# VH-VL binders against Eukaryotic translation initiation factor 3 subunit M (eif3m): the designs that were tried, part 34

Target 1, 160 residues: Eukaryotic translation initiation factor 3 subunit M (eif3m), of Schizosaccharomyces pombe (q09722r188to347)
Amino acid sequence: DDEQSFAFLLEAVKMDNSTADEAVRELVQRAVNSPKYFFFDDIVTLPPVQQLEQSTLQLLGILSGGMTDDYVSWVAENHAHCQHQKFDEDAIARKMKLLTIASLATQAPNNTLSYGDVAKSLKIDENEVELWIIDVIRAGLVEGRMSQLTKTLSIHRSSY
Short names: E, the ipSAE of ESMFold2; O, the ipSAE of ESMFold2 at other seeds; V2, 0.75 times the mean of E and O plus 0.25 times the DockQ between their complexes.

## First folded at step 18 (VH-VL; framework fv_axatilimab)

Design cc3 (from j6 with heavy chain D58E; at its last look DockQ between E and O 0.98; V2 from the best seeds 0.81)
Fold by ESMFold2 at other seeds, look of step 18:
Structure cc3 (fold): chain C 160 residues (1-160), chain A 118 residues (1-118), chain B 107 residues (1-107)
Amino acid sequence: as target 1 above (160 residues)
Amino acid sequence: EVTLKESGPALVKPTQTLTLTCTFSGFSLSDRGVAVGWIRQPPGKALEWLANIYWNDEKYYNPSLKNRLTISKDTSKNQVVLTMTNMDPVDTATYYCARLDLGYFDYWGQGTMVTVSS
Amino acid sequence: DIQMTQSPSSLSASVGDRVTITCLASEDIYSYLAWYQQKPGKAPKLLIYAASSLQSGVPSRFSGSGSGTDYTLTISSLQPEDFATYYCQQSYAIPRTFGGGTKVEIK
């Protein structure tokens, strides 16, 4: 199945620094396109991954520590690269929004993240924020309670 | 209101280095997602893209200009600087700076004409 | 590099005419295409982005269409202020490249 196949591929690349270029590229492609994979520090630091094209390394850096605006800027110069590598631009854009909320949650003072700050960071209407927060919680990146009265997320746990 | 203005020498000699400054207002390169680029147009000819610089200091260059270009920014001064080495008469053109938004040049400066001649 | 071929290179038209300009890319550019208008002695002005999206403040008589390698700018009823040179530009691949231009002249 695709989940088990990905896990085996990731472990194979972790175990063997001489892993074939095609396998490393497949690992990266599957990771960036996957709606279920979020932890790119584990991939970026792998020696075989560090040998990939600069454009790919830039994307992995954005996924490991950047925000939505970093991705939007990168993709504006890298549409052809995405087509050639079979990176799904829309899937990555969605992933970046979830990762951005998770990053904001980790940094939120007093474990309180305002809907206004989310809306500004994602460049969306404030009325869309609650749906994105539900999605980031469903992805397992953040645990917390929403308040429509104060338009905030009270954070219990964040894993990013 | 977004404005951009190019400044630099109107005349340079062959082999000299050209330095152009784009001064802009109505936006900042501290604004996430923003970029400024340079485009030139030889008299009576089509436009040619030169380079872009992003708010996060990422830079992109036209490969055909073979290491002749350097782009940099000073966010506190609202300036972007383009340096082009080894100027030749074929580089005679009007040079524009422009704001890049989502991959497209939405606001342009008036341009500055640079003539390369002995 | 992706070559952008514009047709025609020039045309003569009268006020009120429907004008169509074609831009052909040497490979698929996935609608990452802009159209610019340039009047004599002036900087270019963005008209259309993403192949068919009208830039704010541009009159609705301008429209863009196309996909793949074939793109078209249409002016439905030419006005006196529309006599200019028009350029297409792809933003799909580095380097960004422009078409050779289409000069729209008074008939």
Scores: ipSAE 0.740, ipTM 0.896, lowest interface PAE 1.2, mean pLDDT 92
Fold by ESMFold2, look of step 18:
Structure cc3 (fold): chain C 160 residues (1-160), chain A 118 residues (1-118), chain B 107 residues (1-107)
Amino acid sequence: as target 1 above (160 residues)
Amino acid sequence: EVTLKESGPALVKPTQTLTLTCTFSGFSLSDRGVAVGWIRQPPGKALEWLANIYWNDEKYYNPSLKNRLTISKDTSKNQVVLTMTNMDPVDTATYYCARLDLGYFDYWGQGTMVTVSS
Amino acid sequence: DIQMTQSPSSLSASVGDRVTITCLASEDIYSYLAWYQQKPGKAPKLLIYAASSLQSGVPSRFSGSGSGTDYTLTISSLQPEDFATYYCQQSYAIPRTFGGGTKVEIK
């Protein structure tokens, strides 16, 4: 099971700072490519991870606290790095959109996030926003109620 | 309307430090996702990329010149500054600043010719 | 560094001709390639990005194609304003590198 083997690998690296370089690189590759892994603070702070290439550390920092535009700027300078490390640029782009919505939700005034603000931050058409909000809720990053009438997300909980 | 303009000295002596300023309008480096870069072209020769600076202050340098280059920005003045140390006659070129969009240079300044000779 | 080799280095053509310029990368650049036009005394102008995408405001007679290491700029019917030097540039790896240029002259 890919999910179980990832969890085992993560725990093994967390428990042993001298973990082999190949295992650390596999952990990072699987984490950044995974559609189900979102909390990169646990990875970026690991001492063996901190020994990786600067470009990889920049990406992990973006995944830990950045937004979509941070990733788009980074990847424009790092296509070769992604190719060499087998980082799936499209999977990471999708993850960054979800993390961006979660970040906007955490900071939304009156616990209300407008579809217009989401569309602007993700640089997408407003008619695409509801599908992204469904995905961020399914990912467990945000809990809330959508309103097509007001074009808003009423936020009950954000975990990002 | 997006415009960029380079300014700096036309003549520099060998070993001196060159400072070039790119002043732009029609966009801001506080706008998320934008960047400005520097490219030079020696007379009659091909273009050579020097450095990029992003809205979030990330910087990228041509590795062959990294020890000689510093790029910085002043967002409030819509300016990007390139400093290049230890100039040599081989560095004689037209220097351009340009905006990056998705990693490609879509708007260029007119260029400024810098001659390095004693 | 990724070397970008352009062919030909120069060519002569007449208005209305179909012109093809080739750019060869020393390794796969995964279509992260741009084409620029430069007229004497002027800055380059972006024509094509991502190997085949036409920049806004560029005439449709310009097209880009290719993949892997081999890329082509085509001008389907050369116009008087197209006499210029053309450069390819890869954006796959740092440093970004340009081809040596192809000068397109009137016959």
Scores: ipSAE 0.770, ipTM 0.906, lowest interface PAE 1.0, mean pLDDT 92
ESMFold2 (binder alone), look of step 18: mean pLDDT 93; pTM 0.947

Design cc4 (from bb5 with light chain I94L; at its last look DockQ between E and O 0.97; V2 from the best seeds 0.83)
Fold by ESMFold2 at other seeds, look of step 18:
Structure cc4 (fold): chain C 160 residues (1-160), chain A 118 residues (1-118), chain B 107 residues (1-107)
Amino acid sequence: as target 1 above (160 residues)
Amino acid sequence: EVTLKESGPALVKPTQTLTLTCTFSGFSLSDRGVAVGWIRQPPGKALEWLANIYWNDDKYYNPSLKNRLTISKDTSKNQVVLTMTNMDPVDTATYYCARLNLGYFDYWGQGTMVTVSS
Amino acid sequence: DIQMTQSPSSLSASVGDRVTITCLASEDIYSYLAWYQQKPGKAPKLLIYAASSLQSGVPSRFSGSGSGTDYTLTISSLQPEDFATYYCQQSYALPRTFGGGTKVEIK
């Protein structure tokens, strides 16, 4: 199973700071491309990962605590790096939108996140926002209740 | 609405440091996703990219020149500054600043001619 | 560095002509390509980004096409204001690099 292979690789790198460079690079490639992996602080802090290229470390930092605009700015200067490292730019862009909503949810005043704020942060049309919120909830990053009447997400829990 | 303007000396002696200022209006580097870059064009020759600076202070330099270039911003003044050390007659060019949006230069200043001689 | 080779270096054309300018990249640039127009004594102006996307305010007679290493700017019916030098530029890899230019002149 590809999920179990990834989990094994992650645990192997966590346990052995001298893990071979190729294995560390494979871990990073699989993590950034995965539609199911979201918690990059666990990866960016690993000592063998800290020895990778500065462009890769910048991306991992964005995935760990940045917003979609940080990624859009970074990728505009790093298309060749993504091709060389086999980073899937579209998969990462989608992941960044989900992580951005999760970050907004964690920081939202009164546990209420407006669709307008989401649309502005993701640079999308407001009528697209509910589809993205559904995806964030399905990813398990946010628990909450949508209201089309008030155009808000009432946040019950945010895991990010 | 969007304008950029370069300012700096028209004549520089070899070995001196060039300082160019880009002053812009109609946008701010506090706006997320926005960047400003520098490009030069020697007389009758192709354009050459020099450096970019982003709203989040990320900076990118042409590798062939990166030990000579420094880019910085002053967001409150709507300014970006480029310095280039150890000027040589081959650096004679028109220097442009331009806004970068999604990786492409969508608005350019008029350019400033810098001559490096004697 | 990715070398961008433009062809032709110059051409002469009449108002109403269809003009085609080509740009060859030394390696795949995955459509991260822009086209600029520059008139004498003026700054470049963005026409096309992402190989085929028309910049706002640019007339629809301008179009871009291509993929991989081969890209084309087409002016479907040349107008008097289109006599200028045209540059391609790749945004795939650092450093960003420009073509040598194509000068479009009055026949």
Scores: ipSAE 0.780, ipTM 0.907, lowest interface PAE 0.9, mean pLDDT 92
Fold by ESMFold2, look of step 18:
Structure cc4 (fold): chain C 160 residues (1-160), chain A 118 residues (1-118), chain B 107 residues (1-107)
Amino acid sequence: as target 1 above (160 residues)
Amino acid sequence: EVTLKESGPALVKPTQTLTLTCTFSGFSLSDRGVAVGWIRQPPGKALEWLANIYWNDDKYYNPSLKNRLTISKDTSKNQVVLTMTNMDPVDTATYYCARLNLGYFDYWGQGTMVTVSS
Amino acid sequence: DIQMTQSPSSLSASVGDRVTITCLASEDIYSYLAWYQQKPGKAPKLLIYAASSLQSGVPSRFSGSGSGTDYTLTISSLQPEDFATYYCQQSYALPRTFGGGTKVEIK
């Protein structure tokens, strides 16, 4: 099971600051590529992770607190780094859109996030927003109710 | 509507520090995802990338020149500044600033010729 | 550093000719390649990005193709305003590097 082996790897690195470099790099690669892993502050703060290349640390910082535009800017300077580290640029781009919506939801005044704000932040057409909101809800990052009449997401919970 | 313009000295003595300013309009480094870079071209020669600076203050330098280059921005003035230390006659070139969009230089300034001579 | 080798260094052509310019990268650049046109005394102008995408406002007679290490700029029917030097540039790895240029001259 990929999820079970990832969980064991994460716990191993958390428990042992002297974890082998190959295991630390495998953890990071699997985390950034995984469509199901979203909580990067748990990884970026680990002492052996802090010893990795600056480009990798920049990506982990973006995944822990940035938005889609931060990733798009970073990847434009780091295509070769992604190839060398086997980071899946497209998988990370999709993850960043979900994390961006989750961040917007957490900050939304009156627990209401407009489709317009999502479209602007993701740089997508407003008519694509509902598909992304469905995905962010399925990922478990946000709970809420969509309204096409008001073009808003009413947020019940955000776990990001 | 997007324009960039380079300014700075036309003549610099060897060993001096060159400071170039890029002033731009039609976009802002407050706009997420935007960057400005510097490229130079010696007379009759090919282009050489120098440095980029992003809206979020991330900076990237040509490694062969990294110890000599500093790039900075003043977002309120729509300016990017490049400093290059220890100038040498081989650094004689036209210096361009350009906007980066998705990793490509889509708008360029007219360039400023810098001659390094004693 | 990724070396970008353009060929030919110079060519002479007549209005209406089909012109091809080749750019070879020293390693795979995964189509992160741009083409620029530069006229004497002027700044470069972006023509093609991402190997094959035409920049806004660029005439459709310009096209880019290729993958891996081998890339081509094609001008399907050369016009008087196309006499210039053309540069390729990779945006895959740092430092960004440019080809040596191809000068397209009047025959």
Scores: ipSAE 0.787, ipTM 0.911, lowest interface PAE 0.8, mean pLDDT 92
ESMFold2 (binder alone), look of step 18: mean pLDDT 94; pTM 0.952

Design cc5 (from bb5 with heavy chain D58E; at its last look DockQ between E and O 0.97; V2 from the best seeds 0.83)
Fold by ESMFold2 at other seeds, look of step 18:
Structure cc5 (fold): chain C 160 residues (1-160), chain A 118 residues (1-118), chain B 107 residues (1-107)
Amino acid sequence: as target 1 above (160 residues)
Amino acid sequence: EVTLKESGPALVKPTQTLTLTCTFSGFSLSDRGVAVGWIRQPPGKALEWLANIYWNDEKYYNPSLKNRLTISKDTSKNQVVLTMTNMDPVDTATYYCARLNLGYFDYWGQGTMVTVSS
Amino acid sequence: DIQMTQSPSSLSASVGDRVTITCLASEDIYSYLAWYQQKPGKAPKLLIYAASSLQSGVPSRFSGSGSGTDYTLTISSLQPEDFATYYCQQSYAIPRTFGGGTKVEIK
């Protein structure tokens, strides 16, 4: 079971600051590549993780609080690092778009997020926005109601 | 519409510090995702990458030269500055600044020739 | 550092010829490769990025192909304005490195 194996690994690293480097690197690799893991503040703050390469720490910081443009700039200089660490650049790019929408939702005035703002932040066509909003809702990061008439998302809850 | 232009001294003496300024228009380093880099070309020879600076102030240097290079930006003036210390005659080259977009140099300045000699 | 080896170092061709220039990387660069054209006394001009994507404003007679360590720039029908030196450049690893160039000359 991939989810149970990951949860065990995360708990092991949390409990033991002297966890073997191999296990810490596996935890990070699985977290960044996972389509279902989004809460990187829990990983960035772990003392054994803080001992990893600066490029890895930069990526974890971007996943914890950055947006898509931060990742796109970072990866343009870190393709080799991603290959060496077995970080899946495309999986992380998708995750960054979902996290960006979640961040926009948390900051949205009057709990209303326009499709135009999403399109601008993700650098996508506005006609693609609804599919991304569906995905962020399915990921459990945002609860809300889409309106095709007003081209907005009315936010009921954001958990990011 | 996008233009870049290099400025700086045409002649420096060995051991001196070179300071080059790239002034650009048609884009800004406040535009998320863009960067400016420096590349040099000795006369009749291949290109050599020197440094990049990003909109978010992240900086990357050629490791063979990084102890000699400093890159900085002034976003309000649309300028990027490269400083290279301890110049030597082997550093004689045309120096270019260029915009970096998605990891590739899509617009280049005309270049400025810098000669290092006694 | 990733070494980029271009072949040939120079070639002579006639207008209308199909020209092929190759670039060999010392290790896999995962298609993070660009091609530039440089005319004497001028700055390089980006032709191809990501190994095969044509830069805006570049004529369709230019194309890029390849993967892994082996990459190719093709000019399908050489024009008078194409006599220049061509460089490949990898954007996979720091430092970014350029090939030694291929000079395309008039027969």
Scores: ipSAE 0.767, ipTM 0.904, lowest interface PAE 0.9, mean pLDDT 92
Fold by ESMFold2, look of step 18:
Structure cc5 (fold): chain C 160 residues (1-160), chain A 118 residues (1-118), chain B 107 residues (1-107)
Amino acid sequence: as target 1 above (160 residues)
Amino acid sequence: EVTLKESGPALVKPTQTLTLTCTFSGFSLSDRGVAVGWIRQPPGKALEWLANIYWNDEKYYNPSLKNRLTISKDTSKNQVVLTMTNMDPVDTATYYCARLNLGYFDYWGQGTMVTVSS
Amino acid sequence: DIQMTQSPSSLSASVGDRVTITCLASEDIYSYLAWYQQKPGKAPKLLIYAASSLQSGVPSRFSGSGSGTDYTLTISSLQPEDFATYYCQQSYAIPRTFGGGTKVEIK
């Protein structure tokens, strides 16, 4: 039901470039906080969204094309902005790790992504990488097979 | 081994522009997530944050001073430069550069004292 | 700007004493708070970040606590090298702001 109301809100903002400021802010808040929404190009390009605060536009840009380090740097200067806008910093941090793996998968040479490269990009211990890969596959962003023997992900498809 | 060192003039006349350089080692602004900031401390007074610059060239300024401050970096030289226009005797302070880690200043330079006097 | 008020402004203590310094923010800073130690003629040194996390290389006698607007630095057993001025600093909002300091001196 929350997915249905979000879809209605997104379509309302897409169909009418003069939608009320409250609706635009609610759309953005729900999108950034949602554990299920990943495709921010659809939001950042909307004309009413482009009228929001620069800090919000920076975050949306990071969500549409950035990596975890971009978010970590941004949030360190924007804790108050997140609190005022009701952006859930932890939910966004988790989303950014999933999006980072998806981006690495899309760019991986020979459709092979090493656990070492994931660990480096997420700044986590290599022993944590498989749990994150499971999560990115469950999110539907990447299809592939893990190999503990070679410590790699063989990519069959990346949706991001 | 992380080190930072400030350099610049010890004396500046009122209305002049101050240019300070932070030279650092043990890390690089080529590394994702790295940032350097500037903080000053007037003699016997509390610290005041001035500006931060990030590896991706994002910049943040103290709003009370933003029209007077410019921060920039030269990644190849491991340097960050701060300029502050229209100096006044109240700007007399020790100026520090420091590395940011997760938004907190974990390594500081020794500081450089800048006196503004006619 | 978020005002950071430290108490006391100074205190006298003996080696071995438990010392408590408080920092009051003018609004909720959600634990985005650091504590620094500064000795005369030296740069500040980070002790505590995120209100309660001990910086690497800092002795475990230092601890931080608090939430909301009220934060505390505790030194469980004061050592001779701990006589210094201590500053809190919030990293919640721009501009980052520091407290006025608490000078810890020999009784």
Scores: ipSAE 0.799, ipTM 0.912, lowest interface PAE 0.8, mean pLDDT 92
ESMFold2 (binder alone), look of step 18: mean pLDDT 94; pTM 0.948

